# VH-VL binders against p39960r1967to2165, part 35

Target 1, 199 residues: p39960r1967to2165
Amino acid sequence: VPLEDVCERENTLIPTIVVKLLEEIELRGLDEVGLYRIPGSIGSINALKNAFDEEGATDNSFTLEDDRWFEVNAIAGCFKMYLRELPDSLFSHAMVNDFTDLAIKYKAHAMVNEEYKRMMNELLQKLPTCYYQTLKRIVFHLNKVHQHVVNNKMDASNLAIVFSMSFINQEDLANSMGSRLGAVQTILQDFIKNPNDYF
Short names: E, the ipSAE of ESMFold2; O, the ipSAE of ESMFold2 at other seeds; V2, 0.75 times the mean of E and O plus 0.25 times the DockQ between their complexes.

## First folded at step 20 (VH-VL; framework fv_disitamab)

Design CC1 (at its last look DockQ between E and O 0.75; V2 from the best seeds 0.00; counts 0 for: pae E 2.2 > 2)
Fold by ESMFold2 at other seeds, look of step 20:
Structure CC1 (fold): chain C 199 residues (1-199), chain A 121 residues (1-121), chain B 105 residues (1-105)
Amino acid sequence: as target 1 above (199 residues)
Amino acid sequence: EVQLVQSGAEVKKPGATVKISCKVSGYSFTSYWIHWVQQAPGKGLEWMGWIDPSDSYTNYNQKFKDKATITADKSTDTAYMELSSLRSEDTAVYFCARLPYSDYWNYFDYWGQGTLVTVSS
Amino acid sequence: DIQMTQSPSSVSASVGDRVTITCRASQDIRNYLAWYQQKPGKAPKLLIYDASNLQSGVPSRFSGSGSGTDFTLTISSLQPEDFATYYCQQYDSYTFGGGTKVEIK
């Protein structure tokens, strides 16, 4: 289901499933070694996702405070599975080249950091509201994960790598011959390290 | 063009160590995980583990955790797998492989040509 | 943890035959499955990803179907270059099926 349709249907700025999954990870998962890099069991992930699809669709009060959802990596996996199954990436097909072209120029030393930040902020303001707000929520979440790197071993660079496919779809990635993947990772690493510069 | 080029065949005695190289080109080495896969003679494919070259974080199939050591050298864009205490059962072709993107639900879009390791007394 | 049962272990076929190979996962793996072709002395070659998506450059006579636990690779009209061993692979823990050797009758 498109992100905009979910937010419109729920009358929310961020999909409820995203908020609930991220809140639970922030509550009890930030010190999990290899968080977002080591998977939970796919059986537990499927069960949680099915519960959201069945119970969450009919009850906005659905919670993760349940013995069924004890495994942190299953909650993290469910979040990544949700993002993987979105029909469009978080930079959107319409804007992904604008974002990545800017980062490619910056990586090539074709602009100074202050100009890069200014132009990146301009691009972010062009995103639809639900994309912007969902991205913001995710970036601040990943910043919290990054702050726990001593225990979880997941710094901003690691997180940028394992979340990059959520921001560029496989068709756009294949057409770029891989150069845009590195650009997405550069953008995400900077967002995660310096979220207040952008959001 | 994406390429994974492995070191040549090795013949070793039982108890020896071998280190197989996998040099990549045509893409950013640190943006993609490298996996290793064993294929024993007349047998199927068995996943051994992966490395994230950006920080050298590794994940191993439990079967191979005491046999294999996976490393990466960012300065030469090369991944390595060292096999220790070789036994005749370790005779196999060893492949390195790349994912289309670095994540844990994935498949292998590029493979090295394979390195035959023969362990003979 | 996830077992992949691949059938048959071998099939004898002629050029032009339709060949069907199946994989069954011990757990629901959604569409997180790939199919590979391997010729003797060569590395595996990706044919199908996400159960049904044809990899770029792979002939359209190859197709994949299925989701959940039951998956099928079909070669609609076998060609001489298709005599090889075929493997399925699930994405969660990278377990491969046991392989299906497609041989000349």
Scores: ipSAE 0.689, ipTM 0.862, lowest interface PAE 1.6, mean pLDDT 90
Fold by ESMFold2, look of step 20:
Structure CC1 (fold): chain C 199 residues (1-199), chain A 121 residues (1-121), chain B 105 residues (1-105)
Amino acid sequence: as target 1 above (199 residues)
Amino acid sequence: EVQLVQSGAEVKKPGATVKISCKVSGYSFTSYWIHWVQQAPGKGLEWMGWIDPSDSYTNYNQKFKDKATITADKSTDTAYMELSSLRSEDTAVYFCARLPYSDYWNYFDYWGQGTLVTVSS
Amino acid sequence: DIQMTQSPSSVSASVGDRVTITCRASQDIRNYLAWYQQKPGKAPKLLIYDASNLQSGVPSRFSGSGSGTDFTLTISSLQPEDFATYYCQQYDSYTFGGGTKVEIK
């Protein structure tokens, strides 16, 4: 399901499943060693996803405060599964190359940091509202994960690598040097370290 | 253009140790995880574990956790797998492999050529 | 623990035949499954990812289908270079099926 369709149907700026999953991770998962890098079981992840689809759609009081959802890595895995199954890049299909071209120029020293930040902010402002708000929520979440690196062993660079899959077109996966993948990782690492510069 | 080049075949006695290398080129070593896969003679493929070369964080198949030690050297863009206390059942071809991007829910897009380890006597 | 049951273990076929290979997962793995081809003395080669997506450079006679627990690799018209062993692989714990050897009749 397209992100805009979900937000429209829910009358929200961010999909409710994203908000609930991230809130629970922020409540009890920020110190989990290898968070987002060590998998939860797909069986537990499927069970949680199905519960959202069946119970969360019909019960406003549905929460993750339940012994069924004890495994933090299953909650994190459900969030990653949700992102993987979106039909579009979080930079949008239309704009992903604009984001990555900018980062490639910056990495090649073809612009100064202040110009890069200004142009990146211009691109962010062109995103549809639900893309921007969902991206913002995710970036601030990952910043919190990064701040707990002493315990969880997941710094901004680790997180940027893990989450780059949500920001790349399928055709860029065939790129053997990964110039666009590397650009996405550079963008995300900067967002995660310095979210207030962009959001 | 992407290459994973493994060290050559080895013949070892029971109880010995072997260290297999996997040197990468054509991409950023620290941006992708390296996985190891065992194929015993006439048998199928079995996943052993992975390493994140950026900080040497590892994850193992529980079956191999006491047998294999996976490491990485960023200065040479090389991953290693050491097998200890070799037994005849450890005779196999060992592959290193890469994902198209670093994530635990993925498939292997590039493989090393394999390293045959033979344990006999 | 997710078990992958691949069948058949071998098939004898002629050039031009349609060949179907199946994998069954012990749990719902959505579409998180890949198919590989392996020739003797070589590393596996990726054919299909995410159950149905054809890898670049793989001939269109290969196709994948299925989701959940039941998956199929189909070779619509077998060619001489297709005689090999084929493996499925689920992504969660990287469990491979037992393999299917496709050999000439």
Scores: ipSAE 0.613, ipTM 0.832, lowest interface PAE 2.2, mean pLDDT 88
ESMFold2 (binder alone), look of step 20: mean pLDDT 91; pTM 0.921

Design CC2 (at its last look DockQ between E and O 0.82; V2 from the best seeds 0.71)
Fold by ESMFold2, look of step 20:
Structure CC2 (fold): chain C 199 residues (1-199), chain A 121 residues (1-121), chain B 105 residues (1-105)
Amino acid sequence: as target 1 above (199 residues)
Amino acid sequence: EVQLVQSGAEVKKPGATVKISCKVSGYSFTSYWIHWVQQAPGKGLEWMGWIDPSDSYTYYNQKFKDKATITADKSTDTAYMELSSLRSEDTAVYFCARLPYSDYWNYFDYWGQGTLVTVSS
Amino acid sequence: DIQMTQSPSSVSASVGDRVTITCRASQDIRNYLAWYQQKPGKAPKLLIYDASNLQSGVPSRFSGSGSGTDFTLTISSLQPEDFATYYCQQYDSYTFGGGTKVEIK
């Protein structure tokens, strides 16, 4: 289901499943070693998705805290599975080249940092509202994960690497021999380290 | 052009150690995990583990955790796998492979040519 | 650990035949499955990813279907270069099927 269709159906700016999964990880998962890099079992993740789809849709008091959902990596995996199964990336197919071209110029030292940040902010403002708000929520979440790196071993660089798939699809990667993947990682690392510069 | 080029075939005695190299080109080495896959003669494929070259973090198939050591050298864009205490059942072709994204739930879009390790005598 | 049961283990076929290969996962793996072709002495080559998506440069006679636990690779009209061994692979723990050798009849 497209992100915009979920937000429209729920009358929200961020999909409810995203908010609930991120809140639970922020509550009890920030110190999990290898968070987002070590998967939970797919069986546990499927069970969580099924429970959320059925109970979360009909019970506004539904929570991930109870003993059914103890495994933090299953909650994290469910979130990454949700993002993976979106039909479009978070930069969207329409804008991903604009984002990555800007970062490629910055990486090549063809642009000073202040200009890069200004132009990146302009691009972010062009995103549809639900994409922008969902991205913002994710970035601030990953900043919190980064702040716990002493315990979880996942700094901003590690997080940027393991979330790249959510931001660029395989078609757009094929044209750049990995340059666009590295560009996405540069963008994400900067977002995660400096979220207030962009959001 | 993305390429993974492995070191040549090795013949070893039981108890020896071998270190297989996988040199990459055509992309940023630190942006992609490198996986290793074993194929014993006449048998199927078995995943062994991966390395994130950006920080050298490794993750192993439990079956191979005491057999294999995976490392990376960013200065030469080369991943390595060392096999220790070789036994005859370690005779196999070993492949390095790349994911399209550095993440779990993936498939292998590029493979090295394979390195035959023969353990005999 | 997710077991992948691939069948048949081999098939003898002629050029032009339709060949069907199946994989069954021991638990629901959604569409997290790839198919590979491997010729003797060579590395596997990706054919299909995410159960049904054709990899760039792979001929359209190859197709994949299925989700959950049951998956199928189909070669609609076998060509001489298609005689090889085929493997499925699930993404969660990277378990491969046992392989299906497609041979000349």
Scores: ipSAE 0.663, ipTM 0.852, lowest interface PAE 1.7, mean pLDDT 88
Fold by ESMFold2 at other seeds, look of step 20:
Structure CC2 (fold): chain C 199 residues (1-199), chain A 121 residues (1-121), chain B 105 residues (1-105)
Amino acid sequence: as target 1 above (199 residues)
Amino acid sequence: EVQLVQSGAEVKKPGATVKISCKVSGYSFTSYWIHWVQQAPGKGLEWMGWIDPSDSYTYYNQKFKDKATITADKSTDTAYMELSSLRSEDTAVYFCARLPYSDYWNYFDYWGQGTLVTVSS
Amino acid sequence: DIQMTQSPSSVSASVGDRVTITCRASQDIRNYLAWYQQKPGKAPKLLIYDASNLQSGVPSRFSGSGSGTDFTLTISSLQPEDFATYYCQQYDSYTFGGGTKVEIK
């Protein structure tokens, strides 16, 4: 299901499943070693995802207050599975080259940091509202994970790497030079370290 | 052009150690995890583990955690796998491989050419 | 761990034949499955990702289908360069199927 359709159906700016999963991870998962890098049990992840698909049509019908959902890495895995199964990436197919071209130019020293941030903010403002708000929620979440790096071993660079697939799909990656994945990682690392510069 | 170039074939005696290299080019070494895969003679493929070259974090298949040591050298864009206490059943071709995304739900889009390690008395 | 059962272990076929190879996962793996081709002395080559997506540069006679637990690789009209061993691979713990050798009849 497209992100816009979920937000329209729920009358929300961020899909409810995203909010519920991120809140649970922020509550009890921020110190999990290898969070988002070490896999959870796929059986638990499938069960949770299926429960959301069957029961989670509204906020009132689903809760994570259940012993079935004890594994933090299964909660994290369900979130990553949700993002992976979205039909479009979070930078969108329409804009991913615009985002990555800026980062490539910046990495090549073809623009100064102030100009890079200004142009990146302009691109972010062009995203549909639900994309922007969902991205913002994710980036601030990952900033919190980054702040717990002493315990969880996941700094902004690690997180940027493991979330790259949410921002560029395989088709767009295959149609580009190999540098676009590195560009996505550079953008995400900066977002995670400095979320207030962009959001 | 993405390339993973492995070191050449090795012949070792039981009890020895071997270190296989995997030098990458055509992309940013620290942006992608490097995986290692074993293929014993006449057998299928078995995943051994991976390394994130950006911080040298490793994750191993439990079967290989006491046999293999995976490392990376950012200054030479090279990953390594060391096999210790070699036995005849360690005779295999060993591949390094890359994912399109460095994540645990993935497939291998680029492979090294393989390194044959033969352990014989 | 997710077990991958690949069948058949081998198939004898002629140029022009339709070849079908199957993999069954012990648990629901959604579409998280890839297919590889391997020729003797060579590294595996990715053919299909996410169960049904053709990798760039792979001939269109290769196709993949399935989701959940049952997956199929099809070669619609076998060519001389297609005689090789084929493997499926699930993404969660990188378990490979046992392989299917496609050989000349």
Scores: ipSAE 0.673, ipTM 0.856, lowest interface PAE 1.7, mean pLDDT 89
ESMFold2 (binder alone), look of step 20: mean pLDDT 91; pTM 0.918

Design CC3 (at its last look DockQ between E and O 0.92; V2 from the best seeds 0.73)
Fold by ESMFold2 at other seeds, look of step 22:
Structure CC3 (fold): chain C 199 residues (1-199), chain A 121 residues (1-121), chain B 105 residues (1-105)
Amino acid sequence: as target 1 above (199 residues)
Amino acid sequence: EVQLVQSGAEVKKPGATVKISCKVSGYSFTSYWIHWVQQAPGKGLEWMGWIDPSDSYTNYNQKFKDKATITADKSTDTAYMELSSLRSEDTAVYFCARLPYSDYWHEFDYWGQGTLVTVSS
Amino acid sequence: DIQMTQSPSSVSASVGDRVTITCRASQDIRNYLAWYQQKPGKAPKLLIYDASNLQSGVPSRFSGSGSGTDFTLTISSLQPEDFATYYCQQYDSYTFGGGTKVEIK
């Protein structure tokens, strides 16, 4: 299901499944070693994903306070599975080249940091509202994960690497000369380290 | 062009150590995890573990946890796997491989050519 | 860990034959399954990912199907260059099937 369709159906700015999963990870998962890099059991992830689909995640009475959901890495895996199953990436297919071309120019020393941030902010303002708000929620979440790096071993660079799929699909990556993944990672690392510069 | 080039074949005695290299080119070394896969003679494929070259974080198949040590050298864009206390059952071809994303739930899209390690007394 | 049961272990077929190889997972792995082709002395080559998506450059005579626990690789019209061993692999924990050797008779 497209992200905007979920937000419209739920009358929300961010899908409720995203909010519930991220809140639970923020509550009890920020110190998990290898968070987002070590997978949870696929059986638990499947069960959680199916529970959201079947038991109505749009009904705010659904809770993750259940013995079935004790495994933090299964909750994190469910979140990544949700992002993987979105039909479009978080930069959108329409704009992913705009984002990555900007970062490629910056990496090639073709612009200064101040100009890069200004132009990146302009691109962010062009995203559909649900994409922008969901991205913002994710980036601030990942900033919190980054702040717990002493315990979880996941700094902004590590997080940028493991979330790259959510921002560029495999087709766009395959059509690249190999530089576009690194561009996504540069963008994400900067967002995660400096979220207030962008959101 | 993405390439993973491995070191040449090795012949070792039981109890010895071997270190296999996997030099990458055509992409940013630190942007992709490197996995290692064993193939014993006439047998199938068995996953051994992976390394994130950006910070040298590793994850191992429990079967190989005490046998293999996976490392990476960012200055030479090379991953390594060291096998210790070699026994005859360690005779195999060893492959390095890459995913299209550095994340779980992905296939191996590029492979090294393989390194034959033969352990015989 | 997730066990992958691949069958048959080998098959002898003629050029032009349809060849079907199956894999069964011990638990639901969604579509997180790849198929590889390996020729003697070579590294495995990716054919299919996410159970049914053809890798770039792979001939359309290869197809994959299935989801959950039961998966199939089909070669619709076997060619001489298809002599190889084929492996399925689930990529939640990277367990491979035992392989299927396809011999051209």
Scores: ipSAE 0.668, ipTM 0.862, lowest interface PAE 1.7, mean pLDDT 89
Fold by ESMFold2, look of step 20:
Structure CC3 (fold): chain C 199 residues (1-199), chain A 121 residues (1-121), chain B 105 residues (1-105)
Amino acid sequence: as target 1 above (199 residues)
Amino acid sequence: EVQLVQSGAEVKKPGATVKISCKVSGYSFTSYWIHWVQQAPGKGLEWMGWIDPSDSYTNYNQKFKDKATITADKSTDTAYMELSSLRSEDTAVYFCARLPYSDYWHEFDYWGQGTLVTVSS
Amino acid sequence: DIQMTQSPSSVSASVGDRVTITCRASQDIRNYLAWYQQKPGKAPKLLIYDASNLQSGVPSRFSGSGSGTDFTLTISSLQPEDFATYYCQQYDSYTFGGGTKVEIK
């Protein structure tokens, strides 16, 4: 389901499933070693996803405070599965090359930091509202994960690597000869380390 | 062009140690995890573990956790797998492989050519 | 652990034949399944990812289908270069099927 359609259907700026999953991880998962890098069991992830689809749609009181959802990595996996199943990337297909071209120039020292940040902020303001708000929520979440790095071993660099799929699809990556993956990782690392510079 | 080039075949005695190398080119070494896969003679494929070269974080198949040690050297863009206390059942071809994204739930899109390790008395 | 049951273990076929290989997962793995081709003395080569997507450069005679627990690789018209061993792989925990050797009759 497209991100915009979910937000319209729910009358929200961020999909409800995203908010609930991230809140639970922030509550009890920030110190999990290898968070977002070590998968939970796919059986638990499927069960959680099905519960959201069936129970969450009909029960406003649906919560993750249930013995069925004890596994933090299953909650994290469900979040990543949700992102994987979105039809469009979080930079949107329309804008992913604009984002990555900017980062490629910056990595090549063809642009000063102040101009890079200015142009990056301009691109972010062009995103549809639900994309922008969802991205913002995710970036601030990953900043919190990064701040717990001593226990969880997931700094901004690690997180940028394991979330790259959500920002560029496999066809666009193949056509770029791989240069755009590094660009996505550079953008994400900077967002995660310095979220207030962008959001 | 993405390439993973492994070290040559090894013949070892039981109890010895072997270290297999996997040198990468054509992409950023630290942006992609490296996985290792065993194939015993005439048998199928079995996953052994992976390393994130950016910080050397590893994850192992429990079957191999006491047999294999996976490392990475960012200065030479090379991953390594060391097999200790070799036994005859460790005779196999060992492959390194890469994912299109360094994340779980992905296929192996590029493979090394394989390294035959033979353990015989 | 997720078990992958691949069948048949071997197939004798002629050039031009349609070949079907199946894999069954012990639990629902959604579409997180790949198919590989391996020729003797060579590394596996990726054919299909996410159950049904052809890898770049793979001929359209290869197709994949299925989701959940039951998956199929089909070669619509076997060519001489297709005689090889084929493996499925689930990539939640990286378990491979036992392989299917496609041999010339």
Scores: ipSAE 0.675, ipTM 0.865, lowest interface PAE 1.6, mean pLDDT 89
ESMFold2 (binder alone), look of step 20: mean pLDDT 90; pTM 0.911
ESMFold2 at other seeds, look of step 20: ipSAE 0.644; ipTM 0.853
ESMFold2, look of step 22: ipSAE 0.662; ipTM 0.858
ESMFold2 (binder alone), look of step 22: mean pLDDT 90; pTM 0.908

Design CC4 (at its last fold request DockQ between E and O 0.94; V2 from the best seeds 0.72)
Fold by ESMFold2 at other seeds, look of step 22:
Structure CC4 (fold): chain C 199 residues (1-199), chain A 121 residues (1-121), chain B 105 residues (1-105)
Amino acid sequence: as target 1 above (199 residues)
Amino acid sequence: EVQLVQSGAEVKKPGATVKISCKVSGYSFTSYWIHWVQQAPGKGLEWMGWIDPSDSYTYYNQKFKDKATITADKSTDTAYMELSSLRSEDTAVYFCARLPYSDFWNYFDYWGQGTLVTVSS
Amino acid sequence: DIQMTQSPSSVSASVGDRVTITCRASQDIRNYLAWYQQKPGKAPKLLIYDASNLQSGVPSRFSGSGSGTDFTLTISSLQPEDFATYYCQQYDSYTFGGGTKVEIK
């Protein structure tokens, strides 16, 4: 289901599944070694996803406070599965080249940091509201994960690598031969380290 | 052009150690995980583990955790796999492989040519 | 670990035949499955990813289908260069099927 359709149906700015999964990880998962880099079991992840689809749609109080959901890596995996299965990536097919072209210029020293941040903020303002708000929630979440790097071993660089595919479609990746993936990683690393500069 | 070039065939005696290299070119070494896959003679493919070259974090198939040690050298863009306490059952071709992007739930789009390790008295 | 059961273990076929190979996963793996071709003495070559997406440069006679636990690779019209062993691979723990050797009869 498209992100905008979910937010419209729920009357929310961020999909409820995203908020609940990220809140639970922030509550009890920030010190998990290899968080977002080590998978949970796909069986547990499927069960959690199905529970959201069945219980979350009809139960306003659905929570992750349940013995079934004890595996932090299954909760993290469910979040990444949700992002992977969105019809469009978080930068969207329409805008991914605008974001990545900007980062490519910055990486090539073709603009100063102040100009890069100004232009990046202009691009962020062009995203639909639910994309912007969901991206903001994710970036602040990953900043919290980064702050726990001494225990979880996931600094901003590691996180940028394993989340880069949430921001570029497989088709766009294949056409770019890897240059746009590196650009996405540069953008994400900066967002994660400096979220208040952008959000 | 993405390439993974492995070291040549090895013949070893039982109890020995072997270290296989996988030198990459055509992409940023630290941006992609490197996986290792075993293929015993007349057998199928079996995944062994991976390394994130950016910080040398490793993740192993439990079957191989006491047999294999995976490392990476960022200065030479080379991944390594060391096999210890070799036995005849370790005779196999060993492949390094790359994902299309670095994350779990993935497949392998680039492979090394394979390194035959033969363990014989 | 997710076990992958691949059938048949071998098949003899003539040029022009339709060849069908199946993989069954021990649990629901969604569409997280790839198919590979391996010729003797060579590394595997990716054919299909995400169960049904044809890799760039792979002939259109190859196709993949399925989701959940049951998956199929089809060669619509077998060619002489298709003599090889074929493997499925699930993405979660990287378990490969046992392989299917396609022999030209």
Scores: ipSAE 0.726, ipTM 0.878, lowest interface PAE 1.4, mean pLDDT 90
Fold by ESMFold2, look of step 20:
Structure CC4 (fold): chain C 199 residues (1-199), chain A 121 residues (1-121), chain B 105 residues (1-105)
Amino acid sequence: as target 1 above (199 residues)
Amino acid sequence: EVQLVQSGAEVKKPGATVKISCKVSGYSFTSYWIHWVQQAPGKGLEWMGWIDPSDSYTYYNQKFKDKATITADKSTDTAYMELSSLRSEDTAVYFCARLPYSDFWNYFDYWGQGTLVTVSS
Amino acid sequence: DIQMTQSPSSVSASVGDRVTITCRASQDIRNYLAWYQQKPGKAPKLLIYDASNLQSGVPSRFSGSGSGTDFTLTISSLQPEDFATYYCQQYDSYTFGGGTKVEIK
């Protein structure tokens, strides 16, 4: 299901599943060693995603504070599975080259940091509202995870690596032959370290 | 061009240790996880574990956690796997392999050529 | 751990034959499955990723299908160079199927 269709159907700016999963991780998962890098069991993740699709759509009181969802890595895995299975990436197929071209120029020293941030903010403003708000929520979440690096061992660079695929479709990855993936990692690392510069 | 080049074949006695190297080229070593896979003679493939070379974080198949030690050296772009207390059952070809991107739920797009370790008295 | 049951263990076929190899996962693994070809003395070579996507440089006679628990690899018209052992691999815990040896008779 497209991101905008979910937000329209729910009358929200951010998909409810994203908000609930991230809130639960922020509540009890920020100190989990290897958060977002150690796999939860796919059986637990499937069960959680199916329960959310069934119970979350028909029960406004649905909560992840349930004995069924004790595994933090299953909650984190469900979030990453949700992102992986979106029909479009969080930069959108329409704009991913705009984002990555900008980062490539910056990495090549073809612009100064102030100009890069200005132009990146211009690109962010062009995203559909649902994309922008969902991205903002994710980036501030990952900043919180980064702040807990002493315990969880996941700094901004680790997080940028393991989330970079959520911002490129596999079709875009194949077309770039991997070069655009590195650009996404640069963008994400900066977002995670400096979220207030962009959001 | 992406390459994973492994150290040569080894013949060891039971109880010995062997350290297999996997030197990478053609990409940024710290941007991709390295996995290790065992193939015993005439048998299938069995995953052993992986390392994130950026911070040396490791994750093991529980079967191999007391047998294998996976390390990485960022200064030489080389991953290593050490096998300790070798037994005849450890006789196998050992492969290193790379993911197309660093995350779980993945597949191996590049492989080393394999290193035969033979354990015999 | 997710068990992968691959069948058949071997098949003898003629050049031009259609060959079908199956893998069954003990749990729903969505489309998180790859297929590899391995020739004697060589490393495995990726053929198919995400159940059905053909890797660059792999001939179009190879195709993959399935999702959830049941997956197939098909060689539509077997060629002499397709003599090899084929493995499926699930992405969650990296368990491989037992392999299928394809022999030209």
Scores: ipSAE 0.709, ipTM 0.868, lowest interface PAE 1.5, mean pLDDT 89
ESMFold2 (binder alone), look of step 20: mean pLDDT 91; pTM 0.919
ESMFold2 at other seeds, look of step 20: ipSAE 0.699; ipTM 0.861
ESMFold2, look of step 22: ipSAE 0.678; ipTM 0.855
ESMFold2 (binder alone), look of step 22: mean pLDDT 91; pTM 0.914
ESMFold2, look of step 24: ipSAE 0.650; ipTM 0.851
ESMFold2 (binder alone), look of step 24: mean pLDDT 91; pTM 0.922
ESMFold2 at other seeds, look of step 24: ipSAE 0.724; ipTM 0.876
ESMFold2, fold request of step 25: ipSAE 0.627, 0.632, 0.641; ipTM 0.844, 0.842, 0.847
ESMFold2 (binder alone), fold request of step 25: mean pLDDT 91, 91, 91; pTM 0.920, 0.914, 0.918
ESMFold2 at other seeds, fold request of step 25: ipSAE 0.653, 0.661, 0.652; ipTM 0.853, 0.856, 0.851

